VHH binders against Iron-regulated protein A (irpA). Designs and how they scored, part 17

Target 1, 312 residues: Iron-regulated protein A (irpA), of Synechococcus elongatus (p12608)
Amino acid sequence: LITNQTIQGFVDQVVVPSYVSVAAGATQLEQALQTYQQAPTAANLEAARQAWRVARDRWEQTECFAFGPADSEGFDGAMDTWPIDRQGLKTAAAQPVEQREDSRKGFHAIEELLFAATEPTLSDRQHLVILATDLTKQAQGLVTRWQQASDQPAYRSVLLSAGSTDSAYPTLNAAGTEIVQGLVDSLSEVASEKIGGPLETQEPDRFESFVSRNTLSDLRNNWTGAWNVYRGQRSDGVAAGSLQQRLQQQHPVIAQQLDQQFATARQALWAIPEPIETNLASPRGKVAVLTAQTAIAAVSDTLERQVLPLVQ
Key: E = the ipSAE of ESMFold2; O = the ipSAE of ESMFold2 at other seeds; V2 = 0.75 times the mean of E and O plus 0.25 times the DockQ between their complexes.

## First folded at step 5 (VHH; framework vhh_ozoralizumab_d1)

Design u02 (from o13 with S101Q; at its last look DockQ between E and O 0.03; V2 from the best seeds 0.00; counts 0 for: pae E 18.6 > 2, placed apart)
Fold by ESMFold2 at other seeds, look of step 5:
Structure u02 (fold): chain B 312 residues (1-312), chain A 121 residues (1-121)
Amino acid sequence: as target 1 above (312 residues)
Amino acid sequence: EVQLVESGGGLVQPGGSLRLSCAASGFTFSAYAMYWVRQAPGKGLEWVSEISGSGTSTKYPDSVKGRFTISRDNAKNTLYLQMNSLRPEDTAVYYCAKWGQTSYPRGFDYRGQGTLVTVSS
């Protein structure tokens, strides 16, 4: 099922452009926070909050390929640890960020200081710039780890060498397993943890981005990231050699089912009234959230039970 | 299914040495950073070492730096911890872990029974 074209498209059309997009968003967030610190107007606060949402959107599209450097070299932990240590964050403004536990930095630490109060304090504004500078460094580091060799090969090269050397991916199917497992893990976490946790406890603050009211956007971007991987590109259409195209050619019944399940999940996610954090109190909203949870789980189940065996 | 199986623990005198092993299966071992974590009786979880997927970067907290050495053999899917100059405060159950995407709360994904290290005269 998996070809060299499949792997190259995944890396060059989806992964690398996505991480470049995240780094650009983090840079814009850092600049917006620097501007806000220098001129703390309502307009500059709103611009910083919007820049956070844009960077967050881009990051959330990368969840299904967090394997490799994002996980193994601590970028995901440094950028996206949740829950945060709220008490430690407030008291640790002078603590060097490079020495902090992951629960005191990253997207959710920035979210807390930027969104939890009507207006950040002077100390918070100074702290936000420090946090955003570190976020930018981490996002740029991820791009570097995929594109540039150092004491380790560029991860692009690791994946593109699949099946040809004594590498991390000794067969094309080993690389394919990594790609499909990433889809399964991301979508199952959306269904079971990101949606399922708050539903089971009936506690709205168990939604990951409750503080900014950004959780629904996170979930929609998780779906979009998975959809892009499946289709092999970030734009409309289906890339030649993509997982979707290969499935259409070799296992058309599975491909038809999966295409329909992705579409059903999208429709359900986009039908949830904004913000998702208020839906636990409304019967109509709770039904919409449960419908999306079930639809996302169905995509993950088909990938795990029917597609994974084809690449193992 | 991810499996992590720890071995090599035991009873040692202060100043002694032990070498722990962890056999990994069910995932692409070389693609993930691996960790040793420990839990003393009645205490919380403490990380004690980290190694990158390639094996070229290692990290340790000050409490074990210079005494513990993490290593991996990606051809055998095996993680190791060499522990030297052991102290009574190193007494704990030791687990190997990978960083998990699906665990709740988010954190170390450890699945084995661990291996008990007891440092006592």
Scores: ipSAE 0.000, ipTM 0.132, lowest interface PAE 17.2, mean pLDDT 86
Fold by ESMFold2, look of step 5:
Structure u02 (fold): chain B 312 residues (1-312), chain A 121 residues (1-121)
Amino acid sequence: as target 1 above (312 residues)
Amino acid sequence: EVQLVESGGGLVQPGGSLRLSCAASGFTFSAYAMYWVRQAPGKGLEWVSEISGSGTSTKYPDSVKGRFTISRDNAKNTLYLQMNSLRPEDTAVYYCAKWGQTSYPRGFDYRGQGTLVTVSS
């Protein structure tokens, strides 16, 4: 099922452009926070908050391919650790960011300082710039690790060498398994933990981005990232050699089922009233959230039970 | 008034086991997900495990997965952490926590003294 074109499209049309987009968003957030520090107006605060949401949106589209350097070299930890150490974060302004534990930096540390109070303090504004500079360096580092060789090969090259005798992916199916497993894990986590946890406990502050009220956007971007991987590109249409196209050619009933399940999950996710954190307790909100949970789980189940065996 | 009282820490050899307990009062225990978090010497706070209010869902970071087991007894308002195959890097003060008290999070609500676990030969 998996071809060299499948893997190349995944890397060059989805993964690398997505990480480049994250780095651009982090840079824009850093600039907005520098501007806010120098001129702490209400307009600049709102611009910084919006820049955080944009960078977060882009990051959340990468969830289903957070393997390789993102995991093994600590980028995901440095950028996206949650829960954070709220007490340690308040004290950490004097601590060099490169020496901090992951619970004192990254998106959620920035979220805390930027959104938890009505306005950040002077100390918070100074600290936010330090945190955003580090986030930018991490995001740029992740792009570099995928695109440039150093003392280790570029991860693009590792994946594109799949099927070579000496590759970390000795068969095309090994690379295909990584890609499909990433989809399964991301969507399963959305359904069972990111939605399921707060729904089971009825505790809105159990949503990951509760502080900024950004959780529904996170979930929608998780879906978008998975959809892009399935289609093999980030733009409209279906990429040649994509998982979707290969399934249509070889297993058209599965492809039709997945296309419908993705569409149903999208419709359910976009029907949830904003913010998800407020609507969990209402009967209509619970129905909308449960409907989305069920629809996302169905996508993950089909990928796990019908597609994953085809690449193993 | 919320109270969380940790116990069961001590000195243990590498590879050994300990069971921590947390007695909870002042809130509806079964309505809240509960956590164990730890703070190693010179380090920040690290979550170690999570259990849903009903006790049916548990989560662990990779650093402890397979070695630690969180559980709860809602009839006794008590949270537990079974720690097996302990390593020197597990040395920390352990706190039980609930999620925040309001519609806006205050982070982990840990109000006890904690219980010290020392893993050393």
Scores: ipSAE 0.000, ipTM 0.157, lowest interface PAE 18.6, mean pLDDT 86
ESMFold2 (binder alone), look of step 5: mean pLDDT 80; pTM 0.807

## First folded at step 7 (VHH; framework vhh_ozoralizumab_d1)

Design v01 (from u01 with S103H; at its last look DockQ between E and O 0.71; V2 from the best seeds 0.00; counts 0 for: pae E 4.1 > 2)
Fold by ESMFold2 at other seeds, look of step 7:
Structure v01 (fold): chain B 312 residues (1-312), chain A 121 residues (1-121)
Amino acid sequence: as target 1 above (312 residues)
Amino acid sequence: EVQLVESGGGLVQPGGSLRLSCAASGFTFSAYAMYWVRQAPGKGLEWVSEISGSGTSTKYPDSVKGRFTISRDNAKNTLYLQMNSLRPEDTAVYYCAKWGRTHYPRAFDYRGQGTLVTVSS
């Protein structure tokens, strides 16, 4: 099922452009926070908040391929640890960011200082720039690790060498397993943890981006990232050699089922009224959230039960 | 298909040493940072060591720093924890672990069944 074209398209049309997009978003967030620190107007605060949402959107589309450097070299931890240590964040402003635990930096540390109060304090504005500079460094570092060799090969090259007996991916199916398992894990986490946790406990502050009211956008971007991987590209259409195209050719009943399940999940996710955090308060909102949970789980279940065996 | 199997636990006296092993299968081992975590009787999980995918970077909390050493052999898909100068407070079930693909707040997405270490005289 998995070919060299499949892997190359995944890396070159989805993964690398997505990480480049994240780095650009982090840079724009850093610039917006610098502007806000220098001129703390309501307009500049709103611009910084929107820049955070844009960078967050881009990052959340990468969740289903957070293997290799993102995991093995700690970039995901530095950028996306949640929950944060709120008390430690207050006292950490003097601590160099590279010496901090992951719970005191990254997207959610920025989210806390930028969104929790109506207006960040002077100290918060200074701290926000420090945090955003580190986020930009991490995002750029992740791009570098995928695109450029150093004392380690570029991770692009690691995946494109799949099929070598002595590589990290000694067969094409090993790379295919990594790709499909990423889809399964990301979508299963959306259904069971990101939606299921807050729904089961009935605690709205268990939604990951509760502070900014950004959780529904996160979930929609998780779906979009998975959809892009399945199609093998970020633009409309279906890439040649993509998982979707290969399934259409070799297992058309599975492909038709997955295509419909992705569409149903999208429809359900986009039908949830914003913000998702208030939907726990009403029966109609809970039904919309449960419908989305079930639809996302169905995509993950089909990938796990029917597609994953085809690459193992 | 992810499998992590810990071994090497046992009963030791204070000041003693143990070496734990973890056999990994079902995933590309070198693509992931690996962890040892422990659970003392009646307590939650506590992180005790981390090693990068290449093995070139290691981290420890102050409670074990200087006494515990994490290592990995990527050719054998095996993780190790050398524990020296053991204390009664180190008594716990020790788990080999990896995160999934996100840092969502769960106790390590994948871990084995654990190996019991008891430090008592």
Scores: ipSAE 0.405, ipTM 0.734, lowest interface PAE 3.3, mean pLDDT 90
Fold by ESMFold2, look of step 7:
Structure v01 (fold): chain B 312 residues (1-312), chain A 121 residues (1-121)
Amino acid sequence: as target 1 above (312 residues)
Amino acid sequence: EVQLVESGGGLVQPGGSLRLSCAASGFTFSAYAMYWVRQAPGKGLEWVSEISGSGTSTKYPDSVKGRFTISRDNAKNTLYLQMNSLRPEDTAVYYCAKWGRTHYPRAFDYRGQGTLVTVSS
């Protein structure tokens, strides 16, 4: 099922452009926070908050390919650890970011200082710039690790050499397993943990981005990232050699089922009223959230039970 | 299919040592950071160590820092935990673990069946 074209498209049309997009968003957030720190107007605060949401959107589209450097070299942990250590964050302004536990930096640390109060304090504004500079460094580091060799090969090269005995992916199926397992893991964790956790506890503050009320956008971007991987590109259409195209050619009944399940999950996610955090308070909101949870789990289940065996 | 198989647990007196092993298969081992977590009787999962994919970076909570050492052999797809100066409080089932895609301290999607470590006199 998996070809060299499948892997090249995945890397060059989805993964690398996504990480470049994240780095650009992090840079814009850093600039907006520098402007806000220097001129703390209401307009500059809202611009910084909007820049955080844009960078977050881009990051959340990378969830299903958080393997290799993102995982093995700690970039995901540094950028996206949740929950944060709120008390340690308040006292950490003088602590060098490179010495901090992951729970005191990254997207959610910035979220806390930027959104929790009506207006960040002077100390918060100084701290936000420090955090955003580190976020930018991490996002750029991910791009570098995928595109440039150093004492380790560029991860692009590791994946594009799949099928060679000198690759970490000695068969095409090993690379295919990584791609499909990423889809399974991302979508099952959306259903079971990101939605299921708060729903089970009935505690709205257990939604990951409760502080900014951005959780629904996170979930929609997780879906979008998975959809892009499945189609092999970030734009409309189906990429040549993509998982979707290969399944349409070789297993058309599975492909038709997956296409329908992705569409149903999208419809359900986009039907949830904003913010998802208040949906636990109303019966209609709970039904919308449960419907989305079930629809996302169905995509993951089909990928795990019917597609994953085809690449193993 | 991701498989993680722990071994090396047993009964040890306080102050003793054990070395745990974890055999990994079904995924590209070097592409992932690996973890040891433990569960004491009647308690939740507790993170006890982390190692980067290359093995060059390690992390520990204060409860085990200086006593436990995580290591890996990527050629053998094997993770290790050297536990020294064991205390009765270290009694738990120990699991080798890998994140699924959600990076939550409490939510490891992939772990083995575990190996029991009992520290008692």
Scores: ipSAE 0.348, ipTM 0.705, lowest interface PAE 4.1, mean pLDDT 90
ESMFold2 (binder alone), look of step 7: mean pLDDT 82; pTM 0.827

Design v02 (from u01 with S103K R106Q; at its last look DockQ between E and O 0.72; V2 from the best seeds 0.00; counts 0 for: pae E 4.1 > 2)
Fold by ESMFold2, look of step 7:
Structure v02 (fold): chain B 312 residues (1-312), chain A 121 residues (1-121)
Amino acid sequence: as target 1 above (312 residues)
Amino acid sequence: EVQLVESGGGLVQPGGSLRLSCAASGFTFSAYAMYWVRQAPGKGLEWVSEISGSGTSTKYPDSVKGRFTISRDNAKNTLYLQMNSLRPEDTAVYYCAKWGRTKYPQAFDYRGQGTLVTVSS
C-alpha cells in the first residue's frame, strides 16, 4: 500500500510545510508581543491574542505527526506541555528559559499570561516576549531537524530512505506504520482524552485551551491535520500516491468508509457551537459533544483495525 | 502492535544493584523518547527517568539522581535502567513507557506489564 511517492508526499506536501507554517506563526506572535510590550494598547493586546490563535491553529494541525524530533528531541514538550505550573510560571522570570521545566514555557504558558487576566501586567508583557522568543526558536529548530543534517540526518532523509537498512524505517511499511499510527493516536486522543476527559469529569477547565477558549479550534485543527495526512496534501483534492488514493486503488471499500467517516466527524465537530466548554452543562449540549466524540473515534477505529494491518 | 516488555526485577538487599531491561517492538524505537516509571504499593506513578531518542539527553528526579542510569540501544530496540545503591523506598513495580500522542505529562499511553523490584533485608 505504501510507496516512495506516499512517503515523499507526506513529508514534502504535509509535514515540512506544516512545521514551516508553525514557525512563521510563532515569529508573528513574537513580533506582536514585542509590539505590545513597547506600546501596551488594547489594539496591540488583541493583535497579540489573535497571533497566538493563528500560531496555535497551525501547531494543532501537526498533532498526528509528532513523532521523530518532535517527540525524541523534546520539541513537543517544550512547545505544548499542559497543564502548566501556574504559580511557578508567575515566579519563573529569573530562570533562563532554556533551564525551565516544560510546564513553565510553550503555548500554554503564553496562553496563561496573555489571556487569563483582562490585561497583562508590565512584568507579564516582558515575560511574554521571552516565552515567545523561545517558542519561535523551538518551532524553527523543529523545521531545521526535518530539513537539515547535523549530528543526525535530516528527518526528511530518514523517511525518504525508508526501505534501506541504514534508515530507521527498514521497509516502506515501517514508514507507513508510523504514518497510520500517528493518525490513529491523534484521533484516539482527541476522542478519549481531549473530549472524553472533560466530558467524563464534567470539568470544563479540563479542556486543554480553556483559558483562551480555543479548544474547539484545536480539535477542528486536529481533524484538519489528520485529513491533510490522509489526502497527502494541505490543499483541496487528493494527492497522487497519498494514503487516500492508494486505499481507493487497492481497498476501495475501506477508502469509501474512511472518506465517509472523516466527513461525518467534520460535520459533527463543526456543528458544536463555540465555545465547546459551554456544552458540558446541559444534556442537549452533551449530545453534540458526544456525537463528535463518537464520530472521531470511528475514524481512528477504522484506521487501527482495517488500515494499520495493511502496512504491517 | 506497540509492545514493551520489562525484565530484570527481583529481590535485592539494601545497597545492592539491579539492571532492568525493556524490549520494544511494533514502533520505530529511535523516533521516541523513552521513560521509566515506578509504582510503590499504595502510591501513584512516579517518574524516575527519561532518555531522548538518540540517547544523548537523560533526566532524573532528585530521588534517584546519581544512583540510577537510563540507557538505550537503538540497534536492539532495548531500554535499560541501571539501579545502584538501592534503598527500601525503591521497592516498586517498574515500567518502561513512551508517550502516545497525549499531551498530559505522566499519562503514559504505552507501558509494559512491569517488573517487580523488592529491596529488603
Scores: ipSAE 0.449, ipTM 0.763, lowest interface PAE 3.1, mean pLDDT 90
Fold by ESMFold2 at other seeds, look of step 8:
Structure v02 (fold): chain B 312 residues (1-312), chain A 121 residues (1-121)
Amino acid sequence: as target 1 above (312 residues)
Amino acid sequence: EVQLVESGGGLVQPGGSLRLSCAASGFTFSAYAMYWVRQAPGKGLEWVSEISGSGTSTKYPDSVKGRFTISRDNAKNTLYLQMNSLRPEDTAVYYCAKWGRTKYPQAFDYRGQGTLVTVSS
């Protein structure tokens, strides 16, 4: 099922452009926070908050390929650890950011200082620039690890050499397993933990981006990232050699089921009224959230039970 | 299917040493950081160590720092935990674990069946 074209499209049309987009978003967030630090107007605060949401959107589309350097070299931890250490973050301004534990930096540390209070303090504004500079460094480092050789080969090269005994992916199916498992893991986590956790506990503040009220956008971007991987590209259409196209050719009943399940999940996710954090308060909102949970789980279940065996 | 199989547990006297192994399969081992976690009788799950995918970065809580050493052999898809100067409070079921989904730090979704380490006289 998995060809060299499948892997190349995944890397060159989805993964690398997505990480480049994250780095650009992090850079723009850093610039917005520098501007806000220098001129702390309401307009500049709102621009910084919006820049955070844009960078967050881009990052959340990468969730289903958080293997390799993102995991193995700690970029995901440095950028996206949650929950944060709120007390430690409050006192950490004097601590060099490169020496901090992951719970005192990254997207959610920035979220806390930028969104939790009506207006960040002078100390918060100084701290936000430090955090955003580190976020940019991490995002750029992740791009570098995929695109450029150093002490280790570029991760692009590791995946594109699948089928060589010298690669971490000695067969095409090993690379295919990584791709499909990433989809399964991301969508399963969305259904079981990101949605299911707050529903199980009845605690809206268990939604990951509760502080900024950004959780529904996170979930929609998780879906979008998975959809992009399945289609093999980030733009509209279906890429030649993509997982979707290969399944349409070789297993058309599974492909039709997945296409329908992805569409149903999208419809359910986009039907949830903003913000998701208040939907637990009403029966209508709970039905919308449960419908989305079920639809996302169905995609993950089909990928795990019917597609994953085809690449192993 | 992701599989993690721990081995090497057993009964050991205080002050003794033990080496745990974890055989990994069903995923690209070097693409992930790996973890040891433990569960003492009647207690919750406790993080014990972490190692980067390349094996060049390791982390430990204060309770085991200096006594435990995590390592990995990516050619053999095997994770290790060398435990020295063992104490009765180290008695637990030890699990190797993989974190390969979105960040949800209180849950390790992939872990093996565990291996029991008992430290007593």
Scores: ipSAE 0.439, ipTM 0.757, lowest interface PAE 3.1, mean pLDDT 90
ESMFold2 (binder alone), look of step 7: mean pLDDT 80; pTM 0.814
ESMFold2 at other seeds, look of step 7: ipSAE 0.435; ipTM 0.757
ESMFold2, look of step 8: ipSAE 0.347; ipTM 0.708
ESMFold2 (binder alone), look of step 8: mean pLDDT 80; pTM 0.811

Design v03 (from u01 with R101K; at its last look DockQ between E and O 0.76; V2 from the best seeds 0.00; counts 0 for: pae O 5.5 > 2)
Fold by ESMFold2 at other seeds, look of step 7:
Structure v03 (fold): chain B 312 residues (1-312), chain A 121 residues (1-121)
Amino acid sequence: as target 1 above (312 residues)
Amino acid sequence: EVQLVESGGGLVQPGGSLRLSCAASGFTFSAYAMYWVRQAPGKGLEWVSEISGSGTSTKYPDSVKGRFTISRDNAKNTLYLQMNSLRPEDTAVYYCAKWGKTSYPRAFDYRGQGTLVTVSS
């Protein structure tokens, strides 16, 4: 099922462009926060908040391929650790960011300082620029680790050498397993933990981006990232050699089921009223959230039970 | 299926040493940072050590720094924890883990039954 074209498309049409897009978004957030620090107007605050949401959108589309350098070199931890240490974050401004615990930096540390109060303080504005500079460095570093060799090979090359003498992915199926497992794990987490946790506890602040009211956007971007990996591209259509196309050719009943399940999950997820954090208690909102949870779980279940065995 | 199997625990006296092992399967081991975490009886989960995917970077909390050494053999898909100068406070079930965005529990992806370390005279 998995070919060299499948892996190359995954890396070159989805993963690398996604990380480049994240780095661009982080750079724009840094610039917006620098502008806000220099001129702390309401308009510049709103521009910085919007830049955070844009960078966050792009980042959340990468969740299902957070293996390799994102994990093994700590980029995901540095960029996206949640929960944050709110108390320690307030006192950490003098600590060099690269020496901090992951719970005191990254997207959610920026979110806390930028969104939790009506207006960030002078100290917060200075701290935000420091955090955004580090976020940009991490995002650019992740791009570099995928595209450029150093004391370790570019991760693009690691994936593209699947089935060769490189032992990281000794077969095409090993790379395929990583790709499909990433989809399974991301969508399962959305259903069981990102949605399921707050619903079970009835605690809206257990939603990951409660502070900015951005959790529903995060979840929709998680779906979009998974959809892009499945289709093998970030634009509309189906990429040649993609998982979707290979399944359509070799296992058309599974492909039809997955296509329908992805569509049903999208419809359910986009039907949740914004913001998800305020809909936890209402009967209509809870039904919409539970419907989306079930639909997303169904995609993950089909991938795990029917597709994963085809690549193992 | 991701599988993490811990071994090497046991009963030791204070000041003693143990070497824990974790056999990993079902994922590309070198693509993930790995962790040891522990849970003392009736207490929460405590992070104990971290090692990067290549094995070139390690990190420890102050409570174990200088006494514990994490290592990995990516050719054998095996994670290790060398524990020296053991103290009664180190008594816990030890788990190996990877950081998992899709884990239950949410912070670390650990699925083994752990290995018990008891430090007592």
Scores: ipSAE 0.213, ipTM 0.644, lowest interface PAE 5.5, mean pLDDT 89
Fold by ESMFold2, look of step 7:
Structure v03 (fold): chain B 312 residues (1-312), chain A 121 residues (1-121)
Amino acid sequence: as target 1 above (312 residues)
Amino acid sequence: EVQLVESGGGLVQPGGSLRLSCAASGFTFSAYAMYWVRQAPGKGLEWVSEISGSGTSTKYPDSVKGRFTISRDNAKNTLYLQMNSLRPEDTAVYYCAKWGKTSYPRAFDYRGQGTLVTVSS
């Protein structure tokens, strides 16, 4: 099922462009926070908050391929650790960011300082620039690790060497397993934990982006990232050699089922009223959330039970 | 199927040394940072070391810094923990783990029964 074209498309049409997009978003967020620090107007605050949401959207589309450098070299931890240590974040303002635990930096640390109060303090504005500078460094570092050789090969090269004698991916199916397992894990987490956890415990703080009321956008972007990987590109259409195209050619019944399940999950996710954090209290919100949970779980289940065995 | 199988535990006197191993299978080992965590009887999990996928970066909490050394051999899919100058408070079941992407909230993904280290005189 998995070919060299499949892997190359995944890397060159989805993964690398997604990480480049994240780095651009982080840079724009850093610039917006620098502007806000220099001129702390309501307009500049709102621009910084929007820049955070844009960078967050781009990052959340990468959740299903957070293996390799994102995991192995700590970029995901540095950028996206949650929950944060709220008390430690307050005392860390003077601490060099490179010495901090992951729970005191990254997207959610920025979220706390930028959104929790009506207006950040002068100290918060200074701290936000420090955090955003580090976020930009991490996002750019992740792009570099995928594209540039150094004391370690570019991760693009690691994946494109799948099936060769000494590759980290000794067969094409090993790379295919990583790709499909990423889809399964991301969508399963959305259904069972990101939605299911708060629903089961009735704890609104279990929603990952509760502070900014951005959780529904995160979930929709998780779906979009998975959809892009499945289709093999970020633009409209279906890439040649993509998982979707290969399944359509070799296992058309599975492909038809999966295509329909993705569409049903999208419809259900976009039907949830904003913000998800407060709509669990309403009967219509609960029904919409349960419907989305079930639809997303169905995608993950089909991937795990029917697609994953084809690459193992 | 991800498997992490710990070995090398045992009974040792204070001041002694022990080397733990963890055999990994079912995933691309070098694509993930790896961890040792421990659980003393009746206590919660404590993180005791972290190593990057390439093995070039390591981290330790103050409780073990200078006494424990994490390492990995990516060709053999094996993680190691060298423990020196062992103390009675190091008595615990030791697990190797990767960061649990599918755990929510994110937590260590450990799969084995662990390996018991007992430090007593």
Scores: ipSAE 0.331, ipTM 0.703, lowest interface PAE 4.3, mean pLDDT 89
ESMFold2 (binder alone), look of step 7: mean pLDDT 81; pTM 0.812

